# Ledger of designs, part 39: VHH binders against q9uj72

Target 1, 324 residues: q9uj72
Amino acid sequence: MFCGDYVQGTIFPAPNFNPIMDAQMLGGALQGFDCDKDMLINILTQRCNAQRMMIAEAYQSMYGRDLIGDMREQLSDHFKDVMAGLMYPPPLYDAHELWHAMKGVGTDENCLIEILASRTNGEIFQMREAYCLQYSNNLQEDIYSETSGHFRDTLMNLVQGTREEGYTDPAMAAQDAMVLWEACQQKTGEHKTMLQMILCNKSYQQLRLVFQEFQNISGQDMVDAINECYDGYFQELLVAIVLCVRDKPAYFAYRLYSAIHDFGFHNKTVIRILIARSEIDLLTIRKRYKERYGKSLFHDIRNFASGHYKKALLAICAGDAEDY
Key: E = the ipSAE of ESMFold2; O = the ipSAE of ESMFold2 at other seeds; V2 = 0.75 times the mean of E and O plus 0.25 times the DockQ between their complexes.

## First folded at step 21 (VHH; framework vhh_8dlx_2)

Design W2 (at its last fold request DockQ between E and O 0.77; V2 from the best seeds 0.80)
Fold by ESMFold2 at other seeds, fold request of step 23:
Structure W2 (fold): chain B 324 residues (1-324), chain A 124 residues (1-124)
Amino acid sequence: as target 1 above (324 residues)
Amino acid sequence: EVQLVESGGGVVQPGRSLRLSCAASGFTFSSHVMHWVRQAPGKGLEWIGNIYRSGRHFYNPSLSSLVTISRDDSTNTLYLQMNSLRAEDTAIYYCAKGRSPETYDFRYAYPDYWGKGTLVTVSS
C-alpha cells in the first residue's frame, strides 16, 4: 500500500459474510457420522483469516465446541494440516511453524530461513509475541540454542525486527558495496560478520542501491557472488535475504518450485507458503511462478497432490494459470 | 431461468409432522448440492441442512434429530421432513442450491440461489 510494487493475495474478505450460517454448516460437516470435507474447503478457503476467527467464535457460542478440535478429531494427514493451519492467526502461524522447526532433535533450517528472511519488522515483532504467549518460550533463546556460527548470528539479527526503514544514501551504498565485495574476496569471520550486518540492518531501499553498486564494482550479481564465496545454511540464508529484498514474491515462487520438484513434493513447505502468503502476495507469487518456470503453480500442485488435500491447496491458490 | 418453488407450508399444530417440497427448474438439478434454510420472525437465516447429488446429507446439529432431507432427481424435487414441531419452528423455509459444479469450483457446495420460501406457522 505505501511501499512500492503492487502485490496481491488470493484470499480476500468474502462478501455477504454470515458467520453464524458458516458455523452451522461446519457443525453439520463435522459433528455427524460422515465428514463433509467439500464444505470445509468451500467455507474455510473462501474466507479471510479475520472471518475464520469469527466463524470459530460463532461455532463455540452455538455448540459449546472447539472448531479446531472437532476438525482435528475428524481429519487426518496433510488435509488436517491445511485446514488447521488456516485457523491460526498469522503471527501465531509463524510462531507455530518456527516452534515445530526447532522442536525435537533436528532443526528445520530452511523453515527458519524462509520465515525470518522474508518477514517485516512488524511481522517479526508480532510473531515473537505470539511465540512467547503460546509456548512460554523466548524465540531468540530457542534460535540461539538450536543454531550456531554465522548462520545463528544472522538469524539473531533478523529476529530483532529492527531493520532500518526509509533511509537511502547513495554514497553509503557505494561504501557498503565495497565492504560486501571485500567480504566475498577475503571470506574471514570478520568479513562474514560485516556482510550479514549490512544485509540484515540496511533498509530494502538502501540494499537495492547497494546491490547495483556491487554489480558496478565487481561485474557480477550479488547472488552469484554469495554462491561462489560461501556455503551451508549461512550461504542459503544470505541468498534468501537478497532475493527477498529484490522480489519477495519471486523468492516464494522459487521456494514453491523447489518444494514441489526437489526430493519429491515437500508438503510442509507448500502448505506453509500457501497459508502464510494467501492474504499478502500469493497471487503475485503465482504470476512470478509462471513467468519464471513456464507452467502454472496450479498445474504443478494438481499433478503432485491428491484428494481433498489437493482441492484445499488449489482453493487457496484461487485458480489455473490459464485464468491469468 | 433458475426457479426454486417451495410448497407445503401452512399452519401446523405443535407435535405434528410436516413435509415441505421444493420444485426445481432451469438448471440440472441432479448435479447440484441442495439446501434448506429457514428464517424465524425477527431472526437471521438458520441453515437446516444439505444433500449432495450422491445422497450424502448433513444437518445443522441443533436440528439433526428433527429433520430429514431427501431428493428425487427424477422429478427435480427436494424434500424436507420435519417432526415434533414446536412454536419455535415457525419460520419461512427456503430451498437453496449450490453453484454449477465444475472441476475445481471451490465454492460449488455453498448456497448460491434461494427460492422465495414457504411460511410454516406452528400454533400454540
Scores: ipSAE 0.824, ipTM 0.950, lowest interface PAE 0.6, mean pLDDT 91
Fold by ESMFold2, look of step 22:
Structure W2 (fold): chain B 324 residues (1-324), chain A 124 residues (1-124)
Amino acid sequence: as target 1 above (324 residues)
Amino acid sequence: EVQLVESGGGVVQPGRSLRLSCAASGFTFSSHVMHWVRQAPGKGLEWIGNIYRSGRHFYNPSLSSLVTISRDDSTNTLYLQMNSLRAEDTAIYYCAKGRSPETYDFRYAYPDYWGKGTLVTVSS
């Protein structure tokens, strides 16, 4: 029987869930002079997001206090970022990360790429709604003003959240592959526009056919071709789209490995991916990470991070028996 | 076999103080986070507080002025001191322990095993 890998997260609804008792223990952890950081981890990393929202509601009802606010007051540094991040509903967390990526001097283009290249139509719709409600700003307008060139045009297409679904046509795939091949040869603005329109608008199923046809006519892998043809953030975005179409968990494994091991370690990237994928495919991402890089993600986080920050990340990541 | 045996319950007049004990056996008491929890008749569980091996302790903010938790590792005994008792404090009081303290057990401090409880009745 042929089937692909199951996509699974690492965080599931806790059995025997009691939000009142959880809120009471969090009150004890946060409302004195000392902070029980271990209890914060023991509760919040062991509940799904929906359960965390119920805990926050119970906390407010019981003590008249904002749980997230109390945590931000008591915690600092990367540990605060992990624990506060766990308390955002997923669409709002994406919106929050995009807003911070664009606020202030400069733009975190890799954050924009990571979120917008990987999210489904429904996820993009929900994050646009959350962005508007939370920041009183239009996400598309902010992307437009903070980015430029074909990079901007591609992000603007992705953020529409209108990728075709359930469409496969082998004759069209061959045609699309020829367009992509010509775009790599000619490299005009028109060709760049046609290339990103294909990558942003065709269904994942259709794009897999297109990539196979591209290999057939060019003898070259699509990622390698993009790397040879283009540069800058436009090239990085196109590669991210292709990788997400092929194997989205493997894309995130690659991003995590880069964030952990590359010069200038990017803690925010590790935190963002672990939180955002924890209930979606983080278990599958772990499998891809170990397959490709030889060591488990758990092992690398253990060696990279320290203190309660490390404990929180490891609790979200979880490990195989040999990691413990 | 792990055992937690609460004692010291009974009928107490309002305004008085009471000290509850929990005798622990069947595990290394000194290495576990210990808890007190109570349940008033017809109500849900209410967490009172905990105490770590180090003596660090944390209380439900609603009860923090009324309770003190302590432990004596030489006698494997957990204590709950309650002051200025009111009728609302009538409940079954449970001793609970956290899990075995392993480096990467991310639930080690959360209550894992419970005693049978001792009834405290605050009655005029």
Scores: ipSAE 0.807, ipTM 0.942, lowest interface PAE 0.7, mean pLDDT 91
ESMFold2, look of step 21: ipSAE 0.798; ipTM 0.941
ESMFold2 (binder alone), look of step 21: mean pLDDT 84; pTM 0.843
ESMFold2 at other seeds, look of step 21: ipSAE 0.783; ipTM 0.936
ESMFold2 (binder alone), look of step 22: mean pLDDT 83; pTM 0.844
ESMFold2 at other seeds, look of step 22: ipSAE 0.761; ipTM 0.928
ESMFold2, fold request of step 23: ipSAE 0.805, 0.774, 0.781; ipTM 0.939, 0.931, 0.933
ESMFold2 (binder alone), fold request of step 23: mean pLDDT 85, 84, 84; pTM 0.854, 0.845, 0.848
ESMFold2 at other seeds, fold request of step 23: ipSAE 0.814, 0.800; ipTM 0.944, 0.941

Design W3 (at its last look DockQ between E and O 0.03; V2 from the best seeds 0.00; counts 0 for: pae O 12.1 > 2, placed apart)
Fold by ESMFold2 at other seeds, look of step 21:
Structure W3 (fold): chain B 324 residues (1-324), chain A 124 residues (1-124)
Amino acid sequence: as target 1 above (324 residues)
Amino acid sequence: EVQLVESGGGVVQPGRSLRLSCAASGFTFDDHVMHWVRQAPGKGLEWIGNIYRSGRTFYNPSLSSLVTISRDDSTNTLYLQMNSLRAEDTAIYYCAKGRSPETYDFRYAYPDYWGKGTLVTVSS
């Protein structure tokens, strides 16, 4: 086993944590005449999610008030979205983002893709439970209702949270690769279904073998083949699955770069990735970002965001020293 | 009335393992996120980890190789297994419960009640 590729986040539990003192400082920042937004940032981006939950309960015990509610009253726009998002338990944040991707007019398919293509079985199980508890709705039923075609079928397979774990079968990898190649050649609905089932259900380790065998059989890279054979959100979802299997931090670096540079600064995507990955692999994502795009993620956020919103994002990003 | 009673603390030699228990009553235990937190003498609170109703756990990264959290919903008991104990693990260990799921909001994982704690002393 190779432990040198261990992923790392940017936010850790703070040492010498005192939730009563933190709650007092937040009370001073929120309940005075003017809101001290810098104090909110300095406290909440420097505590892990579990510590933020303890701060919120200390605040309620001390003042009889709901910290998140008080922040929503005082804050606005994207800054509010960052600060409120930091207060969600991780499964609820995924559920929250999926709900809002589907609740409004239309559907934010890129949000669905990003979350469902990248999350582990355990994360998917937890987000389904959180979705039901928070919204009194079934996540699978909402996905089915809001999507269609092979895109829907693929999302429905992912949201089951039943990807195989842990083992590989090289002989089966060759057979799976042949099925994928035939699916690109013949393009029938049955071939698309088999392709989806392989990509959604095989373990990451098995899929890496499958992609190697696909290259051997076809002479093509798997992503290039998918791009050539398919279109629309189905194609985008298949590519996202392959990229997550190969190098999940690099996938998120790509998503961040696109969100910052393509068609303006896409605030929802930047906020979502920074918050969701901050305690998991955001440091590793930063490294992939610098390697691929030449400028650090920190640099690009500094250039494209402004105000307290920028300060909050930069605090979560935590610099760029390790990226060089 | 909500009660959380930690037990299993005491004096333990360095390098040994210890299992702490938290007996819960006065609420529907299997509907709640549960937490372990500790406080060493003269230090602030240190979050150890939590466990969701599904059994999924999240840990403080600095402790994740040393501790395991589990729950037994049939006996309303939360457990903390600690391995390779060191002098710096001397602390009062608390369990805490998440909020009632009846509130229908995102704060269901937020700890709203704490036990009295159990003292673990690691010394020769």
Scores: ipSAE 0.000, ipTM 0.384, lowest interface PAE 12.1, mean pLDDT 87
Fold by ESMFold2, look of step 21:
Structure W3 (fold): chain B 324 residues (1-324), chain A 124 residues (1-124)
Amino acid sequence: as target 1 above (324 residues)
Amino acid sequence: EVQLVESGGGVVQPGRSLRLSCAASGFTFDDHVMHWVRQAPGKGLEWIGNIYRSGRTFYNPSLSSLVTISRDDSTNTLYLQMNSLRAEDTAIYYCAKGRSPETYDFRYAYPDYWGKGTLVTVSS
């Protein structure tokens, strides 16, 4: 699988890395009532996750304390969420976000959609293991208990982490496209089941052929067809799957734009995406964001957030020269 | 040319106090976070603490009861006061500075430039 696009994050391993000195400076930053929030940002946003784990180990070795715990004690609000979130290993961060999406007041379906529609088989496997180890619960059982209907069925398929990989079958793509078209026309429970089975189980490469054939057959874009045919969280999940198959960085750019500009000031969504994508494709997400919306993500974050929270988000996002 | 020149090192008896100085030149001293770092013989670097323009100080928790950092912006001088010195405090002591604090410089407070150091030997 050699795609035409290269993806890149914004956070890389720091050169000349000294975890012991970093841990000492963090110890000083977190000692007592007065907290050196700028030093937290200056260190933690400028190290990759693997380096942050080494810092946390050095901190524990020197001071007998848990760095995440000390940060949660000293920090508050959204700044706490950013700085603590940076300290999670990636599978555990996904598990943490899913746990809190389901255990709070109501269920945060958009968090479930965003994570489960976008993660690869390997990422889903690691997230399920982290969830079990951290919470002594089965992720699949919790999703089943907290959701219902075809939305549940689709999430349950995604969380298996068993999407087909590697090959395409153009004849089957034409057949699959016809099934999707009929599902949009008839909308029975069986048709909805067939639709989500295709979207959840076929490889990305196969689905791109399917979407092309769907356009040829119906004259409609797949997302437009789903939006006309379905509603609720089932519809939102199906759209998220299609968008991730087409251009995953563009999906996240869309999510960030919505979180920043929609009513409600969706801080959790912005924080989650910046942290989770920082070492994967956040630079590519920035490019898609500016390409689609005209303004840089850096610019919009600067208007969205304030104080040390803003500084932390901007440090993770980084900017192009004109942003500074 | 940025210069950080440490002084005040030497041989001192255990239990005594010592004050180190760092003379700074070639930059706007009062805009920068300043640090003290030490390196004991055969050991790695150990961060002692820092001081912001405002006078706010932060210390390595392992050393906080032994040290006090201060600055005199009128003379461009950074100070390290050390008390109740022990043999384990024998080290080369370095002065260091952060970068100029600019909007969106997310490394401004982290040490960026280092002096040559001054040797402190604690012996009977």
Scores: ipSAE 0.753, ipTM 0.927, lowest interface PAE 1.1, mean pLDDT 91
ESMFold2 (binder alone), look of step 21: mean pLDDT 82; pTM 0.833

Design W4 (at its last look DockQ between E and O 0.01; V2 from the best seeds 0.00; counts 0 for: pae O 23.9 > 2, placed apart)
Fold by ESMFold2, look of step 21:
Structure W4 (fold): chain B 324 residues (1-324), chain A 124 residues (1-124)
Amino acid sequence: as target 1 above (324 residues)
Amino acid sequence: EVQLVESGGGVVQPGRSLRLSCAASGFTFDDHVMHWVRQAPGKGLEWIGNIYRSGRHFYNPSLSSLVTISRDDSTNTLYLQMNSLRAEDTAIYYCAKGRSPKTYDFRYAYPDYWGKGTLVTVSS
C-alpha cells in the first residue's frame, strides 16, 4: 500500500526480445546505399538501454562492425545525436555530456547545472567512474579548472556525490532555515558558502523541512528569495537544486519548456533530457509539463521538430498523441 | 481474419533458384511493411529482408547478394527470390507483416504477425 507519487519512465524492457533479429534488421537498415530510418526508430526507441547494449554486441558478432559507427556514417544532424545517444550506458551518457560541455568553446554551464543538480549519489558515483574510464580525466579536476567562484564551489560539492541520507531533524531544519534567511540579508561570501553547503549536503527530506521553515520565518518562497538575492550561474544552480528537491520531474518539465520555446528549439537540451530520463521519470515529466503549460510535451515536440528527428523524439516521449 | 499463407517450398538441389510466395488476406496489404524470415533446423530466427509500400527494400547483409524481395499489390502477394541455394538455406521460411501505418505508431514497420511458414529443403 504505497502513499505518495511514484515516478515512471516511458521506455521499458521489450517483451519477447530477440537481439539477433534486431541486429539483423539494423544491418539491413544501415549497411546499404539507403537507410531505413523508420526501422532504426522502431527498434532502438522501443528497447531499454540494457537491451540496446545486447543488440550492439550481436551486431558486432554478426557483421564485425560497430553499430554506433555505422549509424554515424548513415545519419546526420540531430537525428544522429538521438540515435547515437540512445546507445550510451546511462553513466557514460552523463559523462559524455559533461565532457563536451567543458571541452568545447567555452563552458556549457546549463548542462553542468542540469546534470549535477539533479543526479543522486549513486548516479554521480557512476558518472565519475565512466568519465575517468572513457576520457582518462578526473571529472572534479575538469570542473574545477573550467569554472570559478561560488558556482564552482557548489558544483564541486554536488559532484562529490555525498549528500546526506536517512535522518530528518526538525530542530536542525529550523536552524538551517535561519542561516538561509540571514544569507539572503547579508550576502557575504561566507553566507554564500553556508547556503550552498546546506543545499548540497542535506538530504532531500531534510531540505523540504528547511524550505517549509524558511517560508515560516521569511514569508517568502525559497526560489523567489534566491532570485532576489543572487544572480549569474550561482543563482541558477541554487534554483535548480531547490527545484530538484521539491519536484524533480517538474524541474525537467520547466527545462524542456524553456528549451522548446525560448530562443528556438534548443536541440541539445531536449535530446539530453529525453534520453537521460526515458527509463527514470519521463512519463512523470510529461504529466508535470501538461499540468503546468496546458499543452502536452508530445504536442510541442510535434509542432517544433521535423522529419525522422521528430519521430525519434516522439517515440521516446511515447504518448499524448491526441492532445491539443 | 488476418492470414499469411506461404507456398513454393519443397526439395531443391544445391545451386538452383527458388521463388516463394506469400498470399495475404484479411487486411489492407498495400499499407503494410512486409518481411521474410527463416528458421533453419535447430537454429534461431534469421531475418531475410523487408519491403515497404513504396518498393523500398532492405536485406540482411549476410544474404543481400542472394535474395530479392518483391510485392504485387494487385494480387496481395509477397515474393522471395532466392538464388544459388546451399544446404545451409534449408529452413522454414515465414512471411510476416508490420502494422497498419498510423501517424505515430513507432513500431509500425517491425514484424507483428507471422504466417505458418513453408519448408525449403536443399539437398542433393
Scores: ipSAE 0.818, ipTM 0.948, lowest interface PAE 0.7, mean pLDDT 91
Fold by ESMFold2 at other seeds, look of step 21:
Structure W4 (fold): chain B 324 residues (1-324), chain A 124 residues (1-124)
Amino acid sequence: as target 1 above (324 residues)
Amino acid sequence: EVQLVESGGGVVQPGRSLRLSCAASGFTFDDHVMHWVRQAPGKGLEWIGNIYRSGRHFYNPSLSSLVTISRDDSTNTLYLQMNSLRAEDTAIYYCAKGRSPKTYDFRYAYPDYWGKGTLVTVSS
């Protein structure tokens, strides 16, 4: 009924919601001899996160058990990751993904970039609180210890969650654009610092003006300029920031396309984006995906996933009449 | 005549907090980016952070868990709040001003005038 001119998710509050009945059905699915995976999908992908929290509470009251824990015991591999991930409150899901990106040997820098470049001030504040409560660690300190160089400096700025909101100063836009252009020309550590300070702290609205002025001054698109001037994860993070400012659903479509078509099919990235954006803009992400890449996200997921894992992802993606 | 006068320094025990103030005069305070900079014994100058008229701010990432910068444009005063202080935070702390962002000069991102500083000593 509603025209799709606005950002939209794919998962909405279910009508006629009964958390006690849902908890009973999940209990039957999980506590029997064989796990009924279709029941899990049919319930959990068709409730919003707030409703899933009520189901988890009812489940604990009825069975004295933790629903997430029971699913982890009965399920395996990527299907487990999808179903357990659906049960996290959004700030805790972000915290969970960041924790696992940084624990052990090696760091998943793309996870850090994707989350920290895209979240709003409020989301970052809530994620920092969830991280502290769940892991008894300070998120900022863990990022500092697990990363280095200008990549670290930029992430540390983003994780403060203090981006200016709603502010524009058209007279200032030309000055900021000149600083960005000089940073691309000179590439010193000080220029990199000035560039990340502008990109991390100016409002989205101001940055759009700055990017217009950058095009006027340099004759180059900002992403193209960053790609020519910088490399490594610092470059990838700067590009992610710019893309999120311009068209955040298109950024996530790009991330999904890369995750699906990159070597090894990056299941964790696909799962994370589908879950995290399901109630925010996943429908809009699907539209950007088809516009940019010619095939629907639904089609590409169907070709790369299998079994109940595929069924769960496709249920979250919630294909439409335009799929093929 | 531009003047920047820092205050609030002194001896403080490790783990405690301290708030520094900088009284500004001789220029239109609310038009300028303001900075804090420090110099520990035997070391070079270390930029702490800045704050714009709008309240936008940037911190040196190595210090961001320690510091909060704020400004009160009605009293022309810049503040530095430091928490969980350690012996390595012993330094002279300087207030500094940059040019107004309205000048459209990319040098606005750098301090162009410093105060005399205030000494902070973190010692048991």
Scores: ipSAE 0.000, ipTM 0.091, lowest interface PAE 23.9, mean pLDDT 85
ESMFold2 (binder alone), look of step 21: mean pLDDT 81; pTM 0.818

Design W5 (at its last look DockQ between E and O 0.84; V2 from the best seeds 0.81)
Fold by ESMFold2 at other seeds, look of step 21:
Structure W5 (fold): chain B 324 residues (1-324), chain A 124 residues (1-124)
Amino acid sequence: as target 1 above (324 residues)
Amino acid sequence: EVQLVESGGGVVQPGRSLRLSCAASGFTFDDHVMHWVRQAPGKGLEWIGNIYRSGRHFYNPSLSSLVTISRDDSTNTLYLQMNSLRAEDTAIYYCAKGRTPETYDFRYAYPDYWGKGTLVTVSS
């Protein structure tokens, strides 16, 4: 769906959509020993999520089988993760990723940060509902159990999904900037609490005013100040919040660049962002990526991924004319 | 000009076998994924199966025991063999082709161009 001129995705509803025929071709692709992986890509990356749900329903109606289950049986490795991930309704995909980030030994804090720092109030409410229905557990309780300290407190605030909307108050912005500056100077537990409460609860529009006032008071950029004052996952979460407030597509471009180059192609992060942003702002993310890093996201995926996995990622990402 | 011309249709008795042909011209037949699709009276389109250049083929699970798809690249011809025909196999049968494969054409195997079809009527 178009979200207007400011941001755009890369995946749209397909014209002349026939879910029955799509389901039949998927049935053929998945029956037997051999799998028609190209047809899976040709169909599933070329439909929006709502259309994919209709295909899955048609598949169940005709064959009595679960399309996601059949794909998980026939496919392997990261290609499986992409194709199965495309079949999740967006709130359930977020819930799925958070569940697996916290399940077992260790916690994937960067996944928690990426999802919770970036999602809107509505997205958070829907993902909490999906998490409860799917896993019979409470998302907030799981975050509390798996995290600690001010990192936990900040995640707990974000997951409430109650950020103020549309409110601006320039006088309050100046006061909030003074509180943030003092928090960087004093670094007490109470100051850390005040800082995260401002960053988690004020509207994006208000926070942009706050960040400008912070620059005026301190002579310092907000991200630089956080990096100087704090460390660990608390610092990383605060930076993610600030970056999302300033330019959310640029935040995701940074995350993708880091996932591709700094970790040696962190597959889970690349897959998650491409799927979750494909109908929201992935086209805008591509533009920010090329502007900031010089090469297109398409180019970098092409150079670091391989096989049908690469084809699926490139189909979701799409490219500019010069990429082809 | 791209052409796909189906033939071999007509009236046939139940229980008999029938082989449909699709003559292709105006493109490099070898490069394309080819498909058969049918539409019975009162029903929607039903995908029968496809076949790749390599001979790899995939069939609608509902029809897989009744049909065989083959291709002869030397004569640019696609075939559909149907066995033990029933009244419910009465339909217009369409030949279709995918697009020319390119490294980053993510729709190349999906049907892109269709023939006009050939009518098969299974009647006593």
Scores: ipSAE 0.828, ipTM 0.950, lowest interface PAE 0.7, mean pLDDT 92
Fold by ESMFold2, look of step 22:
Structure W5 (fold): chain B 324 residues (1-324), chain A 124 residues (1-124)
Amino acid sequence: as target 1 above (324 residues)
Amino acid sequence: EVQLVESGGGVVQPGRSLRLSCAASGFTFDDHVMHWVRQAPGKGLEWIGNIYRSGRHFYNPSLSSLVTISRDDSTNTLYLQMNSLRAEDTAIYYCAKGRTPETYDFRYAYPDYWGKGTLVTVSS
């Protein structure tokens, strides 16, 4: 859904949209020995998700074929992941990413954190439904079995999708801030439980008041306090929650910068964020990225990726934040 | 001024062949992806195929056995060869071009500008 000046994506409904002709051009691009990868990019990165669904339906109606399946057959590596990912409805894309984060040996905790700390109640509800329908599994049960400790307990709270909404109480915010401060001073399991319950259950609006009161009481920023008191994935999850409450686009800018510049090549993280945020706040994420890191996201992607993979990511990013 | 002028249309008997031409002017023809599109009476647009500068070409799977697209960059001309014409091939046939090429233009190959078309009527 498109929003005004508060946050914006980079992908909007295309004007003069013709799903029949788009599907015909994709059919030509995918039918033969050669693949017209530029046409795939020219169409699929330039349509919103709802329009892509209409293209996929037209493609199946005309050719009796599954567009995603044809793309997976013709494409490889990260370019395939981008193009296939664009064709998922948003709840199913989140479900798909969580499934693959937990399937097999090991768990991709950063993927779990990134999705579950940032999604709204409605998004979590739809993601759980998509997960059940697609994989015949219960998302909550899979998280429980693949994680442990306070990290698990916090994820299990978030995945309920029952955060309080549209409510603030300044007197309660002061009380909540005192509880958070005490939890940072005492290291017991009970304090960790109280801390995560407040962060997971209070509304974003209430938590912003709580964080202001925390600063007043302690003289310390909430993120700094968490970093000093805790470690591991529990600490990373708590920080992600706080950052998402404060400035969700800035959280994603931080995640993209880390994925591009830290050790290793975190292609899955870059792909996931660009796709998932493309119609929500990716334009705002670009602005936060340039403000904090000096170079545009577009510039850094250009140096991070190559070939048609690079072209697809740059098309989703859609320009230089400096021209904003 | 960009111009695309289609020619070679007219009345043709079923089973015969027809070659359409598109004369291009006002832009650097050989840099652009070129397209043929048609519209039968009362129907929507149907993409026929495209051709890149290199000669790489792609056709609508529904039409691929019936059509051949070629280009002559020395004369700035795009061609559509159609064989074994049928009554259902009656349509206005349009030439179209992609955008002016620029670094990181992610829409460069998609049709951007259209000619006025030439009518082909397949009738006994």
Scores: ipSAE 0.796, ipTM 0.942, lowest interface PAE 0.8, mean pLDDT 91
ESMFold2, look of step 21: ipSAE 0.783; ipTM 0.935
ESMFold2 (binder alone), look of step 21: mean pLDDT 80; pTM 0.815
ESMFold2 (binder alone), look of step 22: mean pLDDT 80; pTM 0.815
ESMFold2 at other seeds, look of step 22: ipSAE 0.796; ipTM 0.940

